# VHH binders against o26223, part 19

Target 1, 191 residues: o26223
Amino acid sequence: MKLLWTSQHIKVTVHIDGKVSKMDVLEAIKTRRSIRKYQDREVPEELIDKILDAAMCGPSAVDERPWHFIVVRNREMLEKIPEVHPYGAMVKDAPVAIIVCCDSSLEKIPGFWVQDCSIASQNILLAAHSLGLGAVWTGVYPLEDRVEGIRRLFSIPEHVIPFSVIPLGYPAENPGTRDLFDPDRIHLEKW
Below, E stands for the ipSAE of ESMFold2; O stands for the ipSAE of OpenDDE; V2 stands for 0.75 times the mean of E and O plus 0.25 times the DockQ between their complexes.

## First folded at step 1 (VHH)

Design c7 (framework vhh_7aqx_2; at its last look DockQ between E and O 0.01; V2 from the best seeds 0.00; counts 0 for: pae E 11.7 > 2, placed apart)
Fold by ESMFold2-Fast, scan of step 1:
Structure c7 (fold): chain B 191 residues (1-191), chain A 126 residues (1-126)
Amino acid sequence: as target 1 above (191 residues)
Amino acid sequence: QVQLQESGGGLVQAGGSLRLSCTTSGRTFSSYAFSWFRQAPGEEREFVGAISWSGGSTDYADSVKGRFTISRDNAKNTFYLQMNSLKTEDTAVYYCAAEGPYSDFDYVTESRYDYWGQGTQVTVSS
């Protein structure tokens, strides 16, 4: 069976063929992993639009919502990212990357844009995972050399700050599960 | 933040077996990935094998594939290198190393080795 839906400007076709219903939010959070190996397979534009829609749904300080996104599919541009990001080697092998940026002209409260862009970045990772994609957050801000390198590569204006580069694609690796719960980090009533 | 200590090295004849252990002191053992490296006299330190923080993936140098097995025991804060079918070329000081933070969760660096043991000598006689 097929279901067709549209969300504003996004149209998605969903096949229902088995016992799989949906990934709940706790499962998505607990099973998300950084994926750095991708299949040689295109990511549909509709999925990128869904991911960016989710990215913009996070809480934001004083509702400033300062995020802007650059979607990079051009192979030559993806191949240049490792030249300015020493740990971005996997980006050249990804079918697409999203650069999360802060437009400082939208900032209503100083400094909170970092939290806002962190929230957007994590939402991208979770949304990608929930859609069967893999992604990894490669840090840009606050490392000055990476910030300036990315700015120059993508002609980012001076009032906009590149925050993270997130390559994504269909995963070509399957990391195992983790057990990271540490009750010693939980304090009741007081430290 | 994490201390590593190797044990289990020694003298063994070619074709024999040894098991190296690396014990850690620290709270975050289960969140680290671990590796073994070795350094032969007059040579650079080389990679031997690695195990992910979950234990779900392992990787080995081509020279040891099929002969060496890496494993971990999170309950004991220990990981191991089982060395079978030893050759004289395996003679080296063996070091254990920990990645921190693990690259599966790291958004600043791809991976790094922050913590190293002191090394344990393995000598394979002909």
Scores: ipSAE 0.081, ipTM 0.530, lowest interface PAE 4.5, mean pLDDT 82
Fold by ESMFold2, look of step 4:
Structure c7 (fold): chain B 191 residues (1-191), chain A 126 residues (1-126)
Amino acid sequence: as target 1 above (191 residues)
Amino acid sequence: QVQLQESGGGLVQAGGSLRLSCTTSGRTFSSYAFSWFRQAPGEEREFVGAISWSGGSTDYADSVKGRFTISRDNAKNTFYLQMNSLKTEDTAVYYCAAEGPYSDFDYVTESRYDYWGQGTQVTVSS
């Protein structure tokens, strides 16, 4: 069965270099790509603040909001991340990275923090994209070596779990769009 | 933890066919992208082909394009490499690899894969 979709759009207003910018939420979701190459250009603190605000707007299990964020701009620290996180090699080339963490002492329902931090991570990607930035989610949890390495590097306490490392910056690449819609994944009424 | 296991390797005559399987355990890999790599004696591991987590996008190395086909069966947690018109230069240990669901389909570079199988030998005789 085909589903009918309205052409309704949700637009957000952002300020970039003193200009108002709008992007439909569906457009943002469809056009966001993982960006692994960045311009040698700093990301203003104001944009990072907007991205983290968006990250915290996500729902969480029983409103537990278990997330914490480490903003990394120090060049020496960014260059050390690949030493403990080999699939994060592009992080050394990013002007900034955000580490999404769970404070396990904030869990109210055991085991849902992964969903909570995943929602926050996706919101970071979408917000960055809407602000003209590119980002990529590099997985840390549940890979034990990566979790331990990031925890050591950033002095993260044992009750706090690093979940993801998200480098971001002004993009230096423009991957094409993808057609990922697959109607075989849609099941009506039952499997 | 996550495990990948290849099977279906063996000895086959040039011009013949063989199907390799890669079975997953530990976590549901239905959302993961999968790739095949191979390593001939004395050579570096090389990309063979990949299939996206949607199953709708495939890519192949030039040396196997038109002869090899990758497919997936998510109900069985299994990925396949159908190898047709085999040549002696296809002799290698074949490895499957998986990448997590939060990355774009970026499968060509082996450093992008989180998990690897132990390999299965394919030998093509003349």
Scores: ipSAE 0.000, ipTM 0.156, lowest interface PAE 11.7, mean pLDDT 82
Fold by OpenDDE, second read of step 2:
Structure c7 (fold): chain B 191 residues (1-191), chain A 126 residues (1-126)
Amino acid sequence: as target 1 above (191 residues)
Amino acid sequence: QVQLQESGGGLVQAGGSLRLSCTTSGRTFSSYAFSWFRQAPGEEREFVGAISWSGGSTDYADSVKGRFTISRDNAKNTFYLQMNSLKTEDTAVYYCAAEGPYSDFDYVTESRYDYWGQGTQVTVSS
C-alpha cells in the first residue's frame, strides 16, 4: 500500500532550518483551511498547550471567559464521537480533538458565551494552522442532539454546554487557498 | 529534549545481517516518529528509513527496500534497523533521529528531525 504521501507542499513556510517560521497573523487567517485528513503522527503536548493558551487569549463579554476545554486523545473516545456527531467522521482519524465548552455558571451576561466560545474556537484553528497543524471546526451547539450526545459521551455536567469539537493533526491534505474577499459586503457609512 | 543512542554497529561480511538499535531518553517515546540515516565517507547523509509514531507505517529508501526493516518497541523506548543481505555499499555511519514537533516535512527530509544520535559505524566487507 503505497502511502502516496502526495507531498502536496502545504508550504507551511518552515524555514529551511526546521524551525516553523513564525506565521504572521494575516497569513494565518488568510491561508487557514479546514483540514479533515491527518497524518499518522502524534501531536505533542507542547503544541496543544500553545493552542489552548491561544484559545484563552480571546476577548469575552465583560471578561467572563466562560470556556472550558476537553482534550481527547483516547482512541476509543475519538471513535465514538462520530456516533453522536454525524459530520464528525474525521474525528476518528485525528490523533487529538479539543472539545470547547461553556460553563454557564461563569456567564456574566446571558447569551454572549456563544461569541466567547466562537472566538476561542477560531483561535484554536488559527493557532493550530500557525503551528503546522490542520484542524476543522465541527459544530455542536446549537443542535440539541449533538449537544446531548457529546454531553453524555464525556459526562459533561448540565450547566456546561459543549460548543464545538475540533479535531487536530498534522495535515494529510492541502485544499489550497481561497480568495474570500467580497467588496459587495462592505458598506461605507450606511447600508 | 530527547537523547538518542545508537548501538549494534560493527564489521560484517557481504550477505550478512546486522541489527542496529536506537535507545531514546524520556517518557514520550510513543509521541515520536523515528528515522535512520546514513553517511558514507565523502558522501552526503542519506535517508534510510522511517517509522511513524504508531508504528503503523514505514518508509524506506529504494536502495534498502526489501533488505532493511524498521521496528519499534515502546516498552523499551527503542527502535531498530534490521539490515539483511548487506552490501559493501551499505558501509556508512548510521544515525538515528527523532522528529521535531513543528516540522511538516516528509520522512526523507532531515529537517523533520530535531534530535539525532551520535552515529554507529557499519562496515560491510567483500
Scores: ipSAE 0.104, ipTM 0.590, lowest interface PAE 2.8, mean pLDDT 88
ESMFold2 (binder alone), look of step 4: mean pLDDT 78; pTM 0.804
OpenDDE, look of step 4: ipSAE 0.022; ipTM 0.464

Design c70 (framework vhh_7aqx_2)
Fold by ESMFold2-Fast, scan of step 1:
Structure c70 (fold): chain B 191 residues (1-191), chain A 125 residues (1-125)
Amino acid sequence: as target 1 above (191 residues)
Amino acid sequence: QVQLQESGGGLVQAGGSLRLSCTTSGLTFSTYAFSWFRQAPGEEREFVGAISYSGGSTDYADSVKGRFTISRDNAKNTFYLQMNSLKTEDTAVYYCAADSRTLPYWGEKSQYDYWGQGTQVTVSS
C-alpha cells in the first residue's frame, strides 16, 4: 500500500546538534512554548541559518519581504539589551538573539510590514522549537522608547525599524504542553 | 521523584518476538516524548526508536525499521517496544528514556532527562 509511505504524521524533519528527529507540523505548533531559561551551551551557526531560512519563507504583502535580521552573539551586547527593553532580562542569559527588523524602503503597501515581521518572528519561534531549541518573542515595535533604544544600541539606520528581539538557546526549562482549543471562539455561518 | 522501569526482557530464539514495557512515575506522562536505546557488550549505546508526546510521530533506527514498533498508553503511564523478527544482532541491554522537551534529541543520550535501569534481551540462533 502506497498510502503507508504517505503518512501525514511525519511532515517535519528536525536537526538537533547534527542529529535528525521527526515531528509533524501540528505537533510542532501545539507544543511550542515561550522559553526564557537557557543552557550555557552554544547554538551552532548552521541551526541559526536554518531558522533564518524558515523566517524568510513567510507570506508577505505583495511579496515585499521587508525583513532584515541581526544575529547577536556578543555577550556585552546581549547584556545591554535589558537596559533599553525592560522585559528583556532573559536576553542577557541567552547564547544568541535575533533582532527582526523592517527595511521601510522595501515596503510596497503602507503598514503591512508589521504583519510581515510578525510572520517572520513566529516562523523563528516555530523553527527554533522544531530544531530542539527554545525561544521567546520580546516586543519592540510599536513601543517608541524600545525602538529607539534598540536602534541606538545596534547602529540601525533611520529607514530600518527594529520589530522584535528573540533570544534563543537550548532549553533549561520545560513548561510542558497546553490544550488551548476553545470552541466558544468558533462561530458557524455568522457571528 | 521520577522513575522509569523496563520490563519484558529475556531469552528468545531468532525469528521470535518480544515486547518491552517502560512504566513511568513522578512525571506528567502525556507531555513527554519517549525513546528506546540499546547497548551490546563492548559497543556504544545506540538509538532504537522514539515516539512523540501525542503519538503522532515515530522514528526508528534503520537496523530495526519494519521489525520494531514503539507505542504509548497514556492511561497506564507506560510505553512499549514491540520487537518482531528478532535477530542475534538485536542482543543488548535495552534502556527506556524520557525527554521533557517533547521531542527526543535523536541519539544524544546527554539530552534525555530520565533513564531506566535497563533490561537484557538475548536472541539465540
Scores: ipSAE 0.000, ipTM 0.160, lowest interface PAE 15.2, mean pLDDT 82

Design c8 (framework vhh_7aqx_2)
Fold by ESMFold2-Fast, scan of step 1:
Structure c8 (fold): chain B 191 residues (1-191), chain A 125 residues (1-125)
Amino acid sequence: as target 1 above (191 residues)
Amino acid sequence: QVQLQESGGGLVQAGGSLRLSCTTSGRTFSSYAFSWFRQAPGEEREFVGAISWSGGSTDYADSVKGRFTISRDNAKNTFYLQMNSLKTEDTAVYYCAAKLDEYWGSDTPSDYDYWGQGTQVTVSS
């Protein structure tokens, strides 16, 4: 039997509109949507590991990589998140959530951890989508009441800042693709 | 506690321009995402455009893309809807709306926590 961390050659196929195919990067970026409804189906640990590997591959200011992640599968804990996060109601229905955190002791340049954790959060969303999962980014930082609530709920130390809560699972909704290209936002040579 | 008030509505001729303003009197303006909705006589409220709490992202309904621009001025606690190339079909009561959420751009009225009283825009032929 191979344990999750000993598996080197797991082939994963992506389901797109009922078809099994490998999604390219541009397709993943353009077709990713926020998913708030999930199937009553377990997400394998190996997929969470792949998602977190992708999260840690993002660029960070002066390569500080200040991110830490809490993986929450306990239903009682997931059900408590809406009590401290007003717009996190969907989290209670998800099989798993990832809390993206900044360890401030790893910060080399003041303030850039926000961009670092944003990049990690986006990579989680894209990686989840590429693996046939749905996810949504729910904001925690910079709203201090949410930061404090999440900190207390998950026993997060004072030097660590919870940044986002990302519930994920197999999608039970398909909102379709958005056409967001707007050439009026592109300026040539000058504003 | 956020209160929203629209201004800048009025009568304008087709092909003209008009700028609506929405001023907030509450605290934490920078933590709110803002949107504009409109309601024509006998119809339901429809989404017009949205701007994120940071002002770094905007979204628009297909019917107004390329003609309308949303912006915000966090120092003045105000956000705007610049309406260009107005059509008679743009005639409606325009509402500003706010939600305390970093997830912005919802086109669903029930997702918004705070609303202005509305300002009438009438586009003549």
Scores: ipSAE 0.000, ipTM 0.092, lowest interface PAE 20.3, mean pLDDT 82
ESMFold2-Fast, scan of step 9: ipSAE 0.000; ipTM 0.113

Design c9 (framework vhh_7aqx_2)
Fold by ESMFold2-Fast, scan of step 1:
Structure c9 (fold): chain B 191 residues (1-191), chain A 126 residues (1-126)
Amino acid sequence: as target 1 above (191 residues)
Amino acid sequence: QVQLQESGGGLVQAGGSLRLSCTTSGRTFSSYAFSWFRQAPGEEREFVGAISWSGGSTDYADSVKGRFTISRDNAKNTFYLQMNSLKTEDTAVYYCAADFSGDEYLYTSPNEYDYWGQGTQVTVSS
C-alpha cells in the first residue's frame, strides 16, 4: 500500500483591488527564494527588529540560544565582505546585512550551536520574505578562512564564531518558485 | 520604532480648506509608504489616500479624488493631506499610517498598516 502525496497550492488573501494582502506561513516557506539583487532603497530599522525577533524565536538545543547578531549598514564595511568571503559579492550591493554569530560561552551541548544558528538563519530568511524583502544565506562556518576573515573585519571576539552573513533588501529580481515536493522521500511506518 | 503624530485638524466651514500634517520620529522616513485614513462616528476606518516610498505613485478614494492631495517632504520627515472644497461628509477623525510594501502597490485596507498616529479631528460645518 502506498499513499499518494500531492503538492498543495497555498492561497494567499487577495486584497479587493487584486493585490496580495499577506502570505500565510506555508506560502512564505514555499515561495522564499535566495535574492542577490537589491533595490537602492533603505530597509527600515523596524523591519530589521521584526526579523531579529523572529530569528530569536527558533528552537534551540537545551534552550541554549547561543546566537548573537551584528547588523551592518555601513557601506564601507559591506564593501569589504567580498574580500574575505568569495561568494559574498552581492553583499556590497545590499543596503544591510545581518551576521549570525554563536557565543560559545552560551553553548550547553557541544556542536548543537550549528543547528541553533542554522535555525536562526532560516528564520531571518523567512521573516524577510514575509515582510516583502529578499535575502540570501552566505556560508561562513565551517570554512576557517571565512570565519577568521569575518572575525577580523567586525572585531568579533575569540569566543564568538561567525556562522552566516545574510544580506537583505527590497528585491530587484523575481525568481519563480520551485516545486520541490517529492513523495519518494516520504516513507510510512518504516523505510 | 517609528512614531506618527497628526496635526492641522480643526473646525472649518463647507467649501473651506485644511492641511493635515503627519510628523514621524525614528529613522528611515524615505523607506515608508504613507497613507491617510478617516473614521466618522459609528463607522469603520476608511481609506483616504496614499503615497509610495518613492513619491512616484499616489492613490485616492473616489470620494476625495480631485479635492485632496497627499504629498511628502523627506527633508522634514513629514507628509501631508491637503484638503480642498471640504464637505460636511468629510467630518471624521483622520489617521496617518505607514507601511513597508515591497513594491509600488498602495494598500487601501487598514489591516495592511503597522504604524498609526493617534488621530486628529476634522469637523466641517455647513
Scores: ipSAE 0.000, ipTM 0.237, lowest interface PAE 14.3, mean pLDDT 83
ESMFold2-Fast, scan of step 9: ipSAE 0.000; ipTM 0.300

Design d1 (framework vhh_vobarilizumab_d1)
Fold by OpenDDE, second read of step 2:
Structure d1 (fold): chain B 191 residues (1-191), chain A 123 residues (1-123)
Amino acid sequence: as target 1 above (191 residues)
Amino acid sequence: EVQLVESGGGLVQPGGSLRLSCAASGSIFSINAMAWYRQAPGKGRELVAGITSGGSTSYADSVKGRFTISRDNAKNTLYLQMNSLRPEDTAVYYCAADEYWGSDTYELGPDYWGQGTLVTVSS
């Protein structure tokens, strides 16, 4: 039992185990890091649901919402992903992974699905972070070998394109924060 | 277990500034929230400032605008910048850490405490 030592009411918002985080969106964005090491701890389904909900809240071209999500918890399948994804080694150590896919039959305008799925993927990362989880975006598309590897492994139909594999778990590392602001990348009015 | 070691305390004149540090070690990956508490002579321990792993901060009304809590995750260090210090800020300041368990909003009931560092504000 935690002992509370409070004479004043300071509320600290903490995202814990399936609860809604009140983390400021800018804080979430700025403090998010790729996490590649995970605790030996299961991620509750409730958190995955919240993450997927967030994933589906992003904009898409003409509201085409072409994304599908494969939630992978099977240990054997997680362990096979690195076989087809050379930079996905950490997936085998994660309790769960989300594979973001595009159903091309849902495209209204060709080519924008990459942006749509990217937004969904980023929302997954941000949501995970806000909920106290660590995640990393492991790119699948547009690398053909990875696309076909994941497709084959998960029996994904030809009209569906695997886009990213995102392992998730409670963090077992803390890479710290980065200052990524670069004013040289900002151009006013013209290049 | 998590170990917390405070430093930076000392004697300062009213209106002065101090920066406290808390070095965290051990199973720090389980820690979500960290905080500074203080205990003045003859008073109970009170929460001064808190910060989540995501960087969200909170302050006691008595220190708002004067104190700043920050965390360097890369260094596993918690800081408290104290400006415009007052005699009533005189206390032993404690670093505290809480595991990633609890409600959406809570007052830190820390599992881990430092030994404290004395801050004396006197002319």
Scores: ipSAE 0.006, ipTM 0.269, lowest interface PAE 11.6, mean pLDDT 87
Fold by ESMFold2-Fast, scan of step 1:
Parts: sequence; C-alpha cells; structure tokens
Structure d1 (fold): chain B 191 residues (1-191), chain A 123 residues (1-123)
Amino acid sequence: as target 1 above (191 residues)
Amino acid sequence: EVQLVESGGGLVQPGGSLRLSCAASGSIFSINAMAWYRQAPGKGRELVAGITSGGSTSYADSVKGRFTISRDNAKNTLYLQMNSLRPEDTAVYYCAADEYWGSDTYELGPDYWGQGTLVTVSS
C-alpha cells in the first residue's frame, strides 16, 4: 500500500489530567492566552521535550537556528528571576521556566536572530497550550539590565544572549478568549 | 476602573521605620498585581516591590531585607513596611496596579498610578 498525500486537519489528541484534549493548529493559535497563575503540580519531562521539539521546528533566517534553551526547575533559581526581571514575579510560582537564548556564534545574517528567537518563543507558548499547559512570554532582550541579570543568574557565556523567560505550568486561571480580528487592517492589492 | 490613594509618607531619621498604605477603589483589587515604585529628585521611577494577586512578592536589591510588601484583599489595601531607612530611600513613593496580568502582553507596565506620597529620610 502506498501512502496518499492529502491535505488534512491535524488534531493532536493528548491524555491530560484524565481528560482528552483535541485542538487543531488554528484553534490553538486563537485560544492561547498568557497564563501567569499555575497549579502546584510538576510538569512531566516528556511534555517539556515535546514543547522544545516544537520550538526548534520554527523557520529561521538562512536556517541559522541560533536558539538554545535553559530548562529551570530549581525552586531557588526560579525565586531569583524576579530580582532581575521586574515583570517576572509569577516565575517564582511556576513549576518550570524555559529561557530562550541566542548563540551569536551561529548567526549567519546580522539581526535576524531576534526574529528566530521570537518564533521559538511563540512556538513554546502554542505547544504548551496545545498540551493543556499555560505559559507567558516575559521579555528580556533588548533591555540591557535584564539581559545582564539573567546572564549572571544562569552562567550564560558572553556570546549567548538571553532573549525571553517563559514560565509554564498547569493553569490556575482562565482569562477567556479574545476576538481580535480587524478587517480594517487588511488592504487589498495596495495600501 | 482602579483608583489608588497613598498615605503614610513623612519625615523620619536614618534607621527609622515608616509604613505606607495604598487604598484601592474599584472591583478588581483582589485580581490585580500591585507594586510600589519610587522616584528620587532628578531620577526616573524605579520598582521597589511587587506582589501578585496570590501574594507572591518581589523586591529591588536595594531594599531587600528592609522593606516588606503586603496586601489585604478584604480591605482593598496595599502596604509597604519600611525598616532601617537610609537617606537614599528619600523619594516620592507611588502605588501602582495593573489589569494587564490577565492580558497577552509580553512587556508589562502599570496601568494605574496613585498620586504619590513623599518619604524624606534625614537627620
């Protein structure tokens, strides 16, 4: 038998907390919300692996793929992040955080690493949401004090740039869905 | 809508203590993250301490161990207990609240500010 190449909707079915979640890509994009309150529950390593696999599948300028990731589960380290990130207070309450970094030695086109790391960060948020987790992107780059603070806390070498800190866990809040479609921002053929 | 009113500022000698209060009106205090900022003459505003709706706290390195932020959700009131005060703590102290803790922003700042309360630490 030969496999048929067809266009189809991909539904991810994951057994989470005794429940089955079915979410296609469009639904995941439209219903993802920033989550800053987490249950006191550990996130299994296999879910983090799935999230990071998804993060590395993003498009990258000239396929430079400059991203590196630090997975932080140590409570003492999570509690120190708010000391160097003024809007990272929720990180100390999260069971895990991912720090998205750029290895500048992998850069092939100057400046595009910011877009690459943004794509990786968004993929982490979408993958987490699709797996029944909540996450939030907290900005690090381009704020020099936050970049240096995070570098010092996690022993990040000078040629590596911390880009974002993303705490995640099982959500303890439900902010609801937003309707953000604005047809006035769509121009046909010309501006 | 959130309205914030600070109180408790004044003149204190070095080594002294002072307690600031921030009374919040509106139906959202219990779900908002709250913070204290300060602004010294000729400087920008800096974050002093923050507290989430769940009570998790954060502090600037300059005040850690000396200041304590707390909240009373039943009274819609935010507090800052300031101990071992130093001349460099002299500033106008601002209460701040943000509704965006439920939003999809990846860069945050306070949505609401109080009018400020002056703290002067001098002999």
Scores: ipSAE 0.075, ipTM 0.491, lowest interface PAE 3.7, mean pLDDT 84

Design d10 (framework vhh_vobarilizumab_d1)
Fold by ESMFold2-Fast, scan of step 1:
Structure d10 (fold): chain B 191 residues (1-191), chain A 123 residues (1-123)
Amino acid sequence: as target 1 above (191 residues)
Amino acid sequence: EVQLVESGGGLVQPGGSLRLSCAASGSIFSINAMAWYRQAPGKGRELVAGITSGGSTSYADSVKGRFTISRDNAKNTLYLQMNSLRPEDTAVYYCATDLGYESWYTDSGEQYWGQGTLVTVSS
């Protein structure tokens, strides 16, 4: 049976810690942190819908847009992810995870699907952050044991490559922000 | 069990210098990134400087050009050289393992922390 995403696209002001919060793009990029501790709270389908919409809006090599997404809410399935992903222990405690996949049948130019799926993964993290959620990118590709483990666990066909597992939820930690600007990495006119 | 022990804190005049040391026990030092954090009274902990196992460094803007992080993997020791100290640098300084908290490769939700060393900058 086909499941229809029927979330209403409403212009909503996001509430963070009881306050109305709006983030500009630079603020969202600079303040996003990996979050591995989540509140025991359901994430509304409306927010997942917005996150996935943002994920698909990234640039793509030759506009191939090879990304597919698996949304996992089933507690039993989330609990099995650490068995096939050695660094995915936090996924057990998340209310939901998104698995970013590449459908190789959509690939128009060899190898650029990795950049495409990286862009989609980062857009998920930024969109989640802008909506008051926390998330973390746990790497799958190019580690073949993780790729095959996730493929088997979620019945992913041979022509589809699992790229990342991104658990998300309302954050139960605040690691603060980082200041990483390094002018020594900027060269004017030439190296 | 990993243990981190800081030393080198103390009272200095504005414009002075201090060198902090962090001695690590256990076999994780040579393979892990390390960091210095600080916490001023009434404020949260903030990242001051980080260094990878290979020696790549990063600094908070407030300390860039004044502080230098370094490591000696043979001695399992992390250092923070603090120059041109300001009253605003007054804080307890903590050594921590950076297990790659922003890493998409590893599941480093655990950090190991030292007990801290107090740095007071006053005239």
Scores: ipSAE 0.202, ipTM 0.629, lowest interface PAE 2.9, mean pLDDT 84
Fold by OpenDDE, second read of step 2:
Structure d10 (fold): chain B 191 residues (1-191), chain A 123 residues (1-123)
Amino acid sequence: as target 1 above (191 residues)
Amino acid sequence: EVQLVESGGGLVQPGGSLRLSCAASGSIFSINAMAWYRQAPGKGRELVAGITSGGSTSYADSVKGRFTISRDNAKNTLYLQMNSLRPEDTAVYYCATDLGYESWYTDSGEQYWGQGTLVTVSS
């Protein structure tokens, strides 16, 4: 028997029909945490597709959409990523990782691709969280050793820049919640 | 395997108060919405209160203003503070969650229920 969250008597909207996420956008943003431990459970392709769809929905400079995505499920490849990414140890434990890349040939204006790929990466994290998955942004760019390591490992062309590696899986940890609001970081009208 | 264990039920007089607890196993409590249901004798199970992972709460009209749902993520525990209890609140109260993450977008999720705890409101 499925939970009847859609009762008219309760305002908490939890849909179980697959049409609407149980988590609204603000909740997703506020409750998202980096997850570095994963269950021994495969992530369905359908969820990856949804995540990638979300990744491609972000804005980009002059709508250049320079991003490409490498979906990695091969265990051997996942296990090799930590060899070139010192802070990517958790990748070997994930059932899947997404490598976000920039195709520089798609740039319409220089330099904004970092923002574009960042937006795509964040959307991946939020989408994953909203789907009940855990993920973490492991930075590749702008560290040259990591960029070249990932490039070589995945035979990425020179005009394509690996930006981030994002392992994903069902969470096997609970980091808890954080309050990150800092009014001292808010300036009204002027600094 | 995820387990939910309710406690705190008992006999109380009308106007009295009880606090129910639900201890949840697992490491993903904080990312799941939780809810209390109840089933009165001869009636179907009904949703009483829900709380999202972000802490947003919602209540059935029949309990609004009297019941408070809360959670302690550090303890993996869900609570239901019940005040101003009425005879019509008599029921078995169940803790529930949907831990099937896929069910947020698919119908493949797994649901978990506790064994329930009996609340009897009688003079």
Scores: ipSAE 0.000, ipTM 0.273, lowest interface PAE 10.3, mean pLDDT 85

Design d11 (framework vhh_vobarilizumab_d1)
Fold by ESMFold2-Fast, scan of step 1:
Structure d11 (fold): chain B 191 residues (1-191), chain A 122 residues (1-122)
Amino acid sequence: as target 1 above (191 residues)
Amino acid sequence: EVQLVESGGGLVQPGGSLRLSCAASGSIFSINAMAWYRQAPGKGRELVAGITSGGSTSYADSVKGRFTISRDNAKNTLYLQMNSLRPEDTAVYYCAKPSYTGEFLYDSQDYWGQGTLVTVSS
């Protein structure tokens, strides 16, 4: 006999008549997907505020919380992001993007800001999904050309490092479900 | 530039087997993960199986133990071995390079084939 793991086939992102059902935490984690196509529809500021609140609730090394966020809604600015980020083409079509930054002056433990900003970025993706939005993490750090391009475009100070650009909106695509559980990656007691 | 061409579909009896192939042409600088989707009459497209460039696989619960996804990176070819076929497996099967995964550095475009019909019937 073996222990069997059965995944649940759940709708990833569905809007019917502009409404979406609430998700529990495990459902949100398992059904979140990168969304790169968005409806031509504004995201309310109240939802952005909830997402940023969730981002700041993540753990950080020695509680340093080095995060700063730039919220970009200006169409002209969104259209310039693909010029400095070659895989950020979808950003120009999003109603809003969040740039996750690290303020190095807030760093208490060297090097952990990368993990801190990764945690904030993932919380943005999960919170967005739970609220019926779609989002995708586009990588900036540690690629020097993208870091400096984003810095110059948004007048970011030298002591602040842009980490990720996350466009978000109401989803216009519905990726399928995934079963990523791999028991060969779990080691009991020792490797 | 990138094209995906499926083959191997057809009519098969319940309990039978089919092997689908997907030939990829063109060159992309990205993480080369591939997947098989299917669409049954009156239903949306659903993910059947996925495989990473390194060979890690994932399957929908409905096909686990019956279907096997594999790839030949030297030939740019993706396969789906389908065993113990059931009438409910009747669908158009699509080869895809999906953008829905956790990739955040490189090419994020979806690529789809035209599909190949699999009919499981007496």
Scores: ipSAE 0.000, ipTM 0.201, lowest interface PAE 12.8, mean pLDDT 82

